# Designs tried in a protein design chat: VHH binders against Formyltetrahydrofolate deformylase 1, mitochondrial (PURU1). Part 30

Target 1, 298 residues: Formyltetrahydrofolate deformylase 1, mitochondrial (PURU1), of Arabidopsis thaliana (Mouse-ear cress) (q93yq3)
Amino acid sequence: GESLDSSVSPVLIPGVHVFHCQDAVGIVAKLSDCIAAKGGNILGYDVFVPENNNVFYSRSEFIFDPVKWPRSQVDEDFQTIAQRYGALNSVVRVPSIDPKYKIALLLSKQDHCLVEMLHKWQDGKLPVDITCVISNHERASNTHVMRFLERHGIPYHYVSTTKENKREDDILELVKDTDFLVLARYMQILSGNFLKGYGKDVINIHHGLLPSFKGGYPAKQAFDAGVKLIGATSHFVTEELDSGPIIEQMVESVSHRDNLRSFVQKSEDLEKKCLTRAIKSYCELRVLPYGTNKTVVF
Short names: E, the ipSAE of ESMFold2; O, the ipSAE of ESMFold2 at other seeds; V2, 0.75 times the mean of E and O plus 0.25 times the DockQ between their complexes.

## First folded at step 17 (VHH; framework vhh_vobarilizumab_d1)

Design y02 (from x05 with Y102W; at its last look DockQ between E and O 0.79; V2 from the best seeds 0.59)
Fold by ESMFold2, look of step 17:
Formats: C-alpha cells, structure tokens, sequence
Structure y02 (fold): chain B 298 residues (1-298), chain A 121 residues (1-121)
C-alpha cells in the first residue's frame, strides 16, 4: 500500500507553557486537557511542588497546529485556567511565532564572553536579538569583534565613564527597547537607581563560584586559597553585589599542577559557557523565581 | 523607601462588609502588580487577590464573587472590597507589591505590616 506524503500532514510547531499557583488537586490534568483538547501533544512536562510550601510550578513543552490553535487563543485558553486557580503566573512562548527576546550586551575591557555569545548567536544557538553592545572601553574599528558587529548591523556604543559619572542615564536610553540586559564582564557596578529605572531583568556572569569568593578578582582569590574546585556563576543582578538569585553555575577541578594562567583560562572557559547557558535557559522559560532569592531551573 | 500601609480592618459580623486600603509610596505604583494576602492563625500566608499593572485581576476560589480588588493609580492606593464576610475570612490581611521580575513571573517581594479582620458574632 501507498504511504501518504508529508504534504497532507499539518505543520506542528513547539510551544512552552510555564505556570505557578497555589497547589490544588487536578492542576496537571487541567493543563494537559487544555493542550490535548486543541490537538496538541506534550513532549515534556516538569513539575515542582516544594515541601511545606503549598505551591505548584510547572513547565510543559508541546507541539501543536497553529491553524487549529491560533497563537492568541493559546494565551487566552491558559489565562482562563490561571483564573480558575487564582493565579497571575501563566506564560506561553512559541519560538517560531513569538519575537525573540531583545537584549543589550554590556562589557568593559575583556571580550571573551562577548565573542562567544556573538558566535553562538550567529550559529543560531542563542535565541535572541542583540540590539546593541555597550562598553566603557573604546575599540578600534579594524578589530575582529568590531568588524563582526558592523557586518551584522549591531551598534557598538562607547560610553566613557569616570568615577564621578557612570553615564547611567545614557545607558538607560540606549537600552530602553530591550527585554533584558546581559553583563558580559561589565566591571562597573550598576546603581540602585539604574536598576529601578531599567525595571527589567539584568543577568550577570561572576568570575567565581558564588556565594564564596565574592568580589572583583575571584580567580586569583581561589588560586591563592588553594581550592580544588573552581567555577563560574550566572545570576540576576540586585543592589547587593554578587548576591542575586543564581541561574547557572559551572565547575571544574583544579590542582597544584595549574599555574595562575591555566587557572584563569579554565575560569574564563567556564564563564563564557555558563553565561551562554543561563541566557538560553532564561529565553526558554526554564528559569522561574522561587522563594525570596532562589530559582527553579527546569 | 518602599512603604505599604494597610488600613480598614476591624470586627464585623458574618455577612458584613469591609473595605481595606493600602497606601503605597517609594516606588512608581502604576508600574507594579499588586496583591492582597492573608494569614489566619496557625496558617501560612495565602494569596487572596491580585491585580496587574494593566488591571487584570485574579482571585482565590474561596473569595471569588465576594471580594473585589481595585487600584487607584492617581492616589497610589490599592483596595480590597470584602462583602458577605464569613468567620473563615478572619485573618491579618497584607498588601504586597512585585519587585524586579526574575524570569517570566510576578514575584511579590514586599509586604506591609497588615491589618486585622475579625469576623465573628
């Protein structure tokens, strides 16, 4: 017998739904029925119900036919369920339809995180639109990074800073049309006024394994302390330095056989990978707030 | 800095009504989702009602149809109209605001001191 060709099958696209409410009987059944009633199929479902907290978190990944279940109807159907459970927190993302998150990248002198992110972005492995790159260091137009930015139409903004003027109002104007900021080794501390004025998430990479070894020289501190495990930490920025909710951490073993240079190189390699993974997890709705200063990372 | 001051609590007989107010200061009120939580003796705090910056509301099952959350952005004030009160509504009621989002969700990270509501005959 003949097989039907693919031209008679609907085109199915992925969707992601994240949900948080007070725990109750039947939540998973109701959310699953919503997807199934529209002909969707669940590919993955993660649930977290913390002990003695009476709250529910979930992330579902599904495929569906956007002709049968239009994008706006997906939002409305899940919002109706959120109302049923007295919840405000129901978010859907459909990567093939929804606009990518817009980000700005801030850095100082060192560009290893920027370079890695640009290459991953070019390869389609970082699901963002980069609106601009901002730095307090000027760069020559003939460098590989600057040629890359020019070729892809990504503005580079040099914002010269002094101790007396961090130029934060200028930076706020440059980033007003972004969904979140990424500090890719930006060595200036963002003020509380900046954070209030921006009002959206800011994600940082820390050159060390938080909460240990806070401060500006974590690789050197760890080397001098004789640690056997080093790492990098990506976290949300708050007014308190290096103390916001952690998104991702990566680690590597070290020994007496490492000198300072090899130690630093291992740290930098962890740093760029850790930041990239944190941004990807954020954009895929895997990073959810939990408690006062914690995250669920599905 | 941020201040949330609740008022309007008191003693009410079953079937009665109260209107709670929350005076807010130290932040741009209209940019934040707001909520009322309550804590009965021996229980944890629970969400009663929430209202987004755009005015969308959500209610706990136990209060839907009886309570109405609203906001007056000109006065930086959050309200909870409580009708048809029951003894199980007895609790300290707290005003809450969102802070910085950490990911896709509203996270209520600042609370007032609360106002006591007692429903008894």
Amino acid sequence: as target 1 above (298 residues)
Amino acid sequence: EVQLVESGGGLVQPGGSLRLSCAASGFTFSDHAMAWYRQAPGKGRELVAGITESGWTSYAKSVKGRFTISRDNAKNTLYLQMNSLRPEDTAVYYCAKTGRRWGPFYHFDYWGQGTLVTVSS
Scores: ipSAE 0.464, ipTM 0.705, lowest interface PAE 1.5, mean pLDDT 88
Fold by ESMFold2 at other seeds, look of step 17:
Structure y02 (fold): chain B 298 residues (1-298), chain A 121 residues (1-121)
Amino acid sequence: as target 1 above (298 residues)
Amino acid sequence: EVQLVESGGGLVQPGGSLRLSCAASGFTFSDHAMAWYRQAPGKGRELVAGITESGWTSYAKSVKGRFTISRDNAKNTLYLQMNSLRPEDTAVYYCAKTGRRWGPFYHFDYWGQGTLVTVSS
């Protein structure tokens, strides 16, 4: 304690614990007791036990007094339970203490996802540190987005690309100190060599109608075709285009009452929201591996 | 190309011991968590033991105290020492490694061909 006044109330902070192991009787009781024994209070608890797999997944949210239950002790106490149940996946995050995830944002010409993410980040609603923005399109320094980046000290890197040279080694150097990458409408396909060299997660936004289509089509083509539903999908990037595990999907109705401008606005709004929600879920430890190409999203 | 090659399986008497090895290539071994899985006839594949990049180990309840997982990063080799073997340990044993994704989570999505362990009189 740093308190000089005995009337100071304890400061309670949020914690998250994610657990995955072989299913067994009493796991929730043991995890709950761990938190309660240290004076913590559970605010939410999610459990998933799939049929025919004999595995257990959970995510708990709790509040606790970090003076009574120091950050390193939280790790040790949950690790003891992990040993008991043979679990490799026991992960604690305390957002107010733990470093934010560092990300880089990659985009091409369109910036609607970038702008939304910057605004959410500025408002404290996106729990990341943005290390840089990378694009294969140069932007004039007098634009609103470029002034925003300069004001907040976020570098913008123009990396000129061609079909025969995507300059992936240059991009790798720029992003080496990030925790994951976000493709905020980056219209170049990342190679298998890039994905191997980066070695960490890459999250993409795909403009997809339901059912989702691989690849991309301009919004005007969908408008002219008279579609009644539009969608967006955020997913992990793998070597196979648009086939990685899905994190978030959103859909919205459109009709004959939409003109091209309103149609495009709805489409862009879906993409913004879908990507932002996927990143937030990832950073809050809500996205877990499941099966060969599936996710649990708590 | 990633390769995981298990060896050391065979027939052993109850109460006996066996040491499995897994030779790994095609990736940076020391950067990955590794595991042993097993599959008995007619059952699903189950985790037996895991070991992280830093050497922290975890065991299924059914084998704790009898089996020891270890790794030799200089030789790119994963081991499983199996002592006090029981008939219910009969299974095909697979070496596994983590994939490239999932932030702080371990997900074992690549397996070798397996090596058969049979425990019977």
Scores: ipSAE 0.577, ipTM 0.783, lowest interface PAE 1.3, mean pLDDT 88
ESMFold2 (binder alone), look of step 17: mean pLDDT 84; pTM 0.857

Design y03 (from x05 with S58T K61D K64E; at its last look DockQ between E and O 0.46; V2 from the best seeds 0.00; counts 0 for: pae O 2.1 > 2)
Fold by ESMFold2, look of step 17:
Structure y03 (fold): chain B 298 residues (1-298), chain A 121 residues (1-121)
Amino acid sequence: as target 1 above (298 residues)
Amino acid sequence: EVQLVESGGGLVQPGGSLRLSCAASGFTFSDHAMAWYRQAPGKGRELVAGITESGWTTYADSVEGRFTISRDNAKNTLYLQMNSLRPEDTAVYYCAKTGRRYGPFYHFDYWGQGTLVTVSS
């Protein structure tokens, strides 16, 4: 006979819940009781209640038995609590069950961010499915990055562009099945019509500490100006250039001892790390909108 | 091109009822959460009621029990049934849909032109 102990052994899987509502007493207790009543166990809990704003944000990590608490019931139980607090913003992810976010990567000439993301993705460190890579620069098929993409079945789409035609309708067709878009050093400005047509989040990497360094600022200009601090900013894209909500920023010191080559290398290292961290935080439900143009990043 | 066209507003006496409609086009209606917002003179825009893609609803405390949000996905239409109207409900009412979310939460950033509801004796 088959052992009943083996048939009853729990298989515990991780879940994440994020919640936003008007602040009230007892929210954490209600949310944690929901998890506990189903035999779940909380491994982490983050709360933010901004000063002089009557709103509540939370992110919880828990483990649970999906036989005892089926995936659809998890959604229903948290939505019922959300309704009692007058809120629509209750989101659950269960990484072992839920489909990974599908993304497309847009870039121009420089590929340091693309290469970092591909390596992290291959190592299992970036929880996405990459549907394609799109660039306005053609690349020879025998390069290391192109062979990597071919080996892993990731299409590379060369979309030749001019100042008169950025081919945004073609790009929209290529990315229609994605959950969000990543600009990994895409040096074309996306139009308002593109952003409306896409209708989902677009995440960019900027070579500087926004808002102070909006627009293009080539590394040579910063080097010649003698700056002592360089940075990178990852942010959401809006119609206003380099002005969307910031997700992640990183900084590095530079000095007179850096030549142009080492200066550029430090800047590129910041960009690839900043973008990668921002994408991972987004996929783990750590990035929540706050106020007019701010984020909570748990 | 996204379009949201509200209708059904008007003048009504306290205790009366109105039904607002919002005709939607230019997007896949059933894939989006929808909401009604209102803006009284001299005040900011506030959420009145929301409804998810799957039909879950929420209401502002001030309207719960009196207003009912609903959607007809076959007709691409959002409704707000407003009962037991009070002078405080006087406002321009806007139909809203989700757009870019800046994370996992619903963000209602597309609005129609609004329909005026006036509740006075």
Scores: ipSAE 0.432, ipTM 0.691, lowest interface PAE 1.8, mean pLDDT 88
Fold by ESMFold2 at other seeds, look of step 17:
Structure y03 (fold): chain B 298 residues (1-298), chain A 121 residues (1-121)
Amino acid sequence: as target 1 above (298 residues)
Amino acid sequence: EVQLVESGGGLVQPGGSLRLSCAASGFTFSDHAMAWYRQAPGKGRELVAGITESGWTTYADSVEGRFTISRDNAKNTLYLQMNSLRPEDTAVYYCAKTGRRYGPFYHFDYWGQGTLVTVSS
């Protein structure tokens, strides 16, 4: 019915729905009709049906009136469709009203990825809540990064590690209330016990194009070898070093005209861009598991 | 070592009932979503029913109202109660668990050996 407040007009907010089920005729029509029947407008729709796997993946991006289609009703309506197709995997996010993902950031000495993430977060371009920053390196309290963290109420935890004690139980306690973990150049290898104890996603940044460049490769060595391409890979962490499903990869050309300084600058730019893109894609529900070690990235 | 061992399959007449069990070991059962899949001769595997670690369930349309998935976390056992069986339910039934979870979805990447259910007179 019409409101008594004549100044009210519809406010439209964005929603995202991702869906995975056994492939069947009519899934897109049903999902689209759900949104349209409630007055929603689809702004983007991606579908992937891999050959010979009999599975269906989709991501829809839409706008809707939350007065006309209340947040809980959105869940219920998509749940009804999920039941029809026997699907476990139906997820809705509405960024303007759903709680942001909570993350913790781990790093060692180098902070270029952390700094980029903090700037993007401050600018409202990284849709997360940063619960803490953890490092195995102590930092002076009057540095720019530490002042930034203090100003925004983000704890910095120095966790001194040794070869005999990586303090993983201490780290687990610090991150227990997070939705996922980000390794922003954390140079310690996380054990299988840590990964099992944490039990949630861990996203890493690696310098190089996996799988061909596993492990560390100092920029000076690549520069001296005369490479013509550099890259960065962001991926999920598993027990096997640098082997988890890839989320994002970036490349850039280098040449004889690059000195060591410009080479390092390009490398660091790739790493920070690659990691921030991967985290944004994850939070926007663009990263979906596929097969045993692959991802769909819509 | 992860183990999923299905049992309870067999020959049954149309309209009959069977209860499938899946004994699980080698992982923390209560932390994983579980599912039953089936594969009829000459067809692909299909999800029959799923249950999350929190107990939320889903069913294929073809079995809703006839099949019930459940879990006993104390016994590390997954169940499928199959009622009002029809010839089209004939298939090998597989117990499945989630493996790696990357992003918002459950991903089932570990399977038992299966148990055969045959519905005919």
Scores: ipSAE 0.387, ipTM 0.685, lowest interface PAE 2.1, mean pLDDT 87
ESMFold2 (binder alone), look of step 17: mean pLDDT 84; pTM 0.856

Design y04 (from x05 with G50A K61D; at its last look DockQ between E and O 0.84; V2 from the best seeds 0.52)
Fold by ESMFold2 at other seeds, look of step 17:
Structure y04 (fold): chain B 298 residues (1-298), chain A 121 residues (1-121)
Amino acid sequence: as target 1 above (298 residues)
Amino acid sequence: EVQLVESGGGLVQPGGSLRLSCAASGFTFSDHAMAWYRQAPGKGRELVAAITESGWTSYADSVKGRFTISRDNAKNTLYLQMNSLRPEDTAVYYCAKTGRRYGPFYHFDYWGQGTLVTVSS
């Protein structure tokens, strides 16, 4: 390519690059040289090399001139470095150019997480496109949530389920054009067949501090155990209930003055914040798989 | 139901060529990265080549320049052209697709039944 013309006043936009490969000498130097050679400026750089592992993880945040370094050329340049290190795991996002992630939201009776996500989405603070909302509970058309969805053109799909028929083929059809799913208090267990057929990430919010207090009544278990901290956990869904890699956890102090109802209220307040932060971190490429059941969260 | 069906394996002499095919069904093929893995006796599965949904490819050092991965999204088929075969390429070759990635990185967790490639010596 040609040199940048010094008489042009560039507009700079942010980019993010994440990388994973076997550890080797000079990876950071090569990646940073790529950005610098194109006139980009690194604003942040995170590296993690796990102890007793021969693997490398990084996330860089930079600004660049998209006229000088076109979006497709950014992909090509980082992919060339990835191929040099035998790495498939090289991902760039440029939020001002790239399409937002498309998601579907699944819920059951309680809507506190859905409402928070819709408000953040409306305010432009949740970087997703919401394709639909799916629930195994029907809602009256004059409720706040239903009116919100109608005003913004977001379909609501009532899918009546039983333990014998979770209607997972119907749900798969409804979500086929999404990048990932969000379980915003969906209380039906997704089968291994559903997860295999969907083939993309599913992010859940659990009303409790995993791995402790698994199952449907974590606040009751915590209350009976006399804990001094409760919380919420957002995690990836696997075939094993409430056991997938954790993305975000939030905690709240409790005392002998709290009853079960106040435990639940505090948990609900944490759940909505925890899920929203987890989704934002995922979309910003901060959540990377690590080990068998762990995450790096830059 | 997700199905990956490999074909094209067989016996060849060193220096020979084979083309492996993988017929895929039960998922949206074009949405997934695909890969070929191989497993020699007494070893774990190793990545041979991968191709993303956008067409970017990656190869193990041991096969680079000799093997070519490709995909035909209209036919839901993954290919591996194997040239200049060596005795150390003897293995069962598996077609693989991505499942859940737990972030932006590819994880290949669904495999076919495999096809045997034997390079005689």
Scores: ipSAE 0.438, ipTM 0.690, lowest interface PAE 1.9, mean pLDDT 87
Fold by ESMFold2, look of step 17:
Structure y04 (fold): chain B 298 residues (1-298), chain A 121 residues (1-121)
Amino acid sequence: as target 1 above (298 residues)
Amino acid sequence: EVQLVESGGGLVQPGGSLRLSCAASGFTFSDHAMAWYRQAPGKGRELVAAITESGWTSYADSVKGRFTISRDNAKNTLYLQMNSLRPEDTAVYYCAKTGRRYGPFYHFDYWGQGTLVTVSS
């Protein structure tokens, strides 16, 4: 049939712009004027200028009419401003028309992070396309996670690994069409050659509050030691283990009232929520590199 | 293994032209921003030009209007067309790619071995 909605009003869509350059007078004014001159309306604006570094960071959220301000022209207009400040780092996302980030998920035995991410993805709360799941552990096809993956057409790749052969060339081939990788409890250390060859971001989840407790810190050891506070850290992967810029941290109290099962459950709950929040923040352009090993998280 | 192999350097008269090439392998070339850096003897490495995966370019003020960066994603090759060369353009020129970005911004942290450009009479 025919349309019931023949009336027209401008359809406004959200956009996000992030910017980084050397600090200077008038940056916010020029960026704001760019949006306003095209009839856009700013809904939020965050700025960070660190005291010791003469640099400027910003993130704006705005709405605009894509008929009046075409998507490619948005890029061009902001890039012209970037050139005025000698900056390459001007990035726009328009979630309703830009392709979602494509990710691959790597895991080993434990799947609590994978399961959480799949549920959030199914509910539309994780703005990614999941190209595949890769694991160094084989899983029975009759489990609900494997049936979930099959139902949604998400490949599961079992890549048998050893200490002598991490199969990194195979993994690189499987993930070459992704925007970033997510280590959802992948317990193999990715080599420097892998990281150079992949050349894009890799986001990990660590069971603990980095930089303290680098490396393995099994939940049972913490439980037996009688700790009163547990945490999780999501961070970027670098060649140095558990040392990359931190994206998100979460903490929870524990006590003698926790048995091993409840202690482990609290730890797993922290990990899955911490990782999921880190990925969402990354996809929303809230995570910006700062200094040598820090982030701005708007 | 990631490889960036520069070529096309040499000796040229002032006012002349050169075209540098960088053959890339060991990564998905079309997914990365690329750049040319240069280093004169005894000086630091400086950015000359950059090009994003979507084709946006940026140039150092000293080369604007004289140099043109371009890329051919089908051939995994980065180019720098250098026109109206001056003696101060004498340097080793390096092809660079982005590594990990730690977010949406570009950071160039992998370089080739370089190709020498000498501009003199």
Scores: ipSAE 0.390, ipTM 0.678, lowest interface PAE 1.9, mean pLDDT 88
ESMFold2 (binder alone), look of step 17: mean pLDDT 84; pTM 0.847

Design y05 (from x05 with G99S; at its last look DockQ between E and O 0.63; V2 from the best seeds 0.51)
Fold by ESMFold2 at other seeds, look of step 17:
Structure y05 (fold): chain B 298 residues (1-298), chain A 121 residues (1-121)
Amino acid sequence: as target 1 above (298 residues)
Amino acid sequence: EVQLVESGGGLVQPGGSLRLSCAASGFTFSDHAMAWYRQAPGKGRELVAGITESGWTSYAKSVKGRFTISRDNAKNTLYLQMNSLRPEDTAVYYCAKTSRRYGPFYHFDYWGQGTLVTVSS
């Protein structure tokens, strides 16, 4: 005979939606109804409406059944709402379905940020695919970082640069298949033509609290000056040096108890953490452009 | 060198039509959202229409139903078909390029030199 199957619970997966438009009555209701009408459950909802700017920002986190609400239909349903409000800026990510962001890492001499990012990536705590590492410094093949890259099939590209030839066309070719770039202590200035030609985001780590510490300020000089606070800033790269919208900032106290070694270690630890958190926030759609040079960071 | 070169502007009577073109070079056109902005005398630039790399479009309320933005990725060209033109559409029209800069949203950060559209009764 014919037996009835037991009820099977749906497999629910997380989704994130971010939205930006001109402010209007009923936006939150419409966006939340879109999710609820498909049986989705909102787990978090952030809204920012700045006074007198007539703009609306939101980030929703929800769970849903991808059989009931297929991935392409999620995009279409939110885009229909976006068109009602004259908006281009409606983005959905579903981490269990969507491809991870692809990144390239650029660095110069110092590798503390690269090493931390590779460790977090290996542990599944950095939600990216690393396509390659690019540096203007050659590294011996028997170093720990180079062996790590080889074991994981991540190419290392040595691109010897001079002030007269930054080799930006070579770098553009190497990174054409990436979603964004990460400058993990890359000490060369990317030109305006590079930035326009690449046309996607570039995230940098700076060893100080911008805007107060633009450019370089070597750790020894800060140590000798007797500073009591150190910081790190991760920000978007623009044509103007160290002036792009800030994603994450971190600060730590230092004292007379710190020798040069411990001072440098604290600075490097801030840079590692600051950059890693900035990348994670970016990939989770928490970092949204605001005004001329600001961000909303949900 | 990134370049955006607009063409197709001119003088038309109310109710007429124009098609604007923007030839793009120096970047991978198909990877970028594009837009048209306009600037009337004495006013700031305003967004007229936008189109994503995946083809989703958006229009200012004042032009919806009359203007159509489109792109030809094989020719690296952005278009604006402007129908039922009105005197208030008189402006310099700019082609604009964006990336998904500063997060997931489109931010238009480069403009061409513009093409003048004059709608005169």
Scores: ipSAE 0.479, ipTM 0.728, lowest interface PAE 1.6, mean pLDDT 87
Fold by ESMFold2, look of step 17:
Structure y05 (fold): chain B 298 residues (1-298), chain A 121 residues (1-121)
Amino acid sequence: as target 1 above (298 residues)
Amino acid sequence: EVQLVESGGGLVQPGGSLRLSCAASGFTFSDHAMAWYRQAPGKGRELVAGITESGWTSYAKSVKGRFTISRDNAKNTLYLQMNSLRPEDTAVYYCAKTSRRYGPFYHFDYWGQGTLVTVSS
């Protein structure tokens, strides 16, 4: 006899919507009704309305059935609401359907941030595609990190630099097909020409709490100075050194009980965690521009 | 150097139409969201319309249905078609671009010199 076809149970997938417009009555109601009317379910909703600007920011996380609410229809439905509020800044991501962000990693000598990001990436905890790793320091091909990169097909490019030639045109060519760039302890200053030529976001890690600790402040110097608090800051790169909008900051207490080795380890742990969280927040649409040099970080 | 040069302003009667143009140079036009702002005498600049690099548009409530923003990436030109003009539309109109995104959103932080639109009562 004829077999009966079973109906397919819905597979619910996560979606994220971020929104910015002039503040008005009823925005959250309209946005939430959009999701609910299509059978979606909100798992989280964040709103920020600053006191001085009469503007509205929101981020929603929801799950939905992509058969009932196709990916293109999600865009159209939120666009209809965006037009109601004169909004240009309405963005949806659906991580299971949308392509991952492509990134390149730049570093110099220290690789603690690179190693952390590679492990998180391998574990599925960092939602990016890593197109290449670029460094102004050569590494032995038979180290664990270099073997990791080879095993996963991630190119490592040694780009020797001098004070007279930072080889920024070579770097620009290597990173053309990326969505943003990550400076994972890249100790060369990127020029305004590089930033203009790249034209996309660049995220950096700084070893101190900006703006108070601009410039170089190596762990040894902090240790010798007897500080009681260390920090790390991840921020967007601009033409002005260490001055771009801040994405994430982390702090930790240190004391006389730390020797140089434990002090350095704490500093490195802060940096790798701070950078990794900043990248994850960026990819999850949690980092939104606010004012001239600030961010909302949901 | 980045240049935004507006043109097409002038004197028009209520109910009339006008088309503004903005010639852009010094950057890769197709990679940037663009916008029109306006500033009435003695007031601050306000957003009129915006268009993303992929062609999505937005409009202020006061101009929706009357104004149309568009772009021609081959000519590096931004347009604003203004129909059914009202005396309240009298302002200097500015072409604007975003310099850097800092996440998924645009903020418009560079403007041209502007072009005057006068709608006489």
Scores: ipSAE 0.473, ipTM 0.699, lowest interface PAE 1.6, mean pLDDT 87
ESMFold2 (binder alone), look of step 17: mean pLDDT 85; pTM 0.862

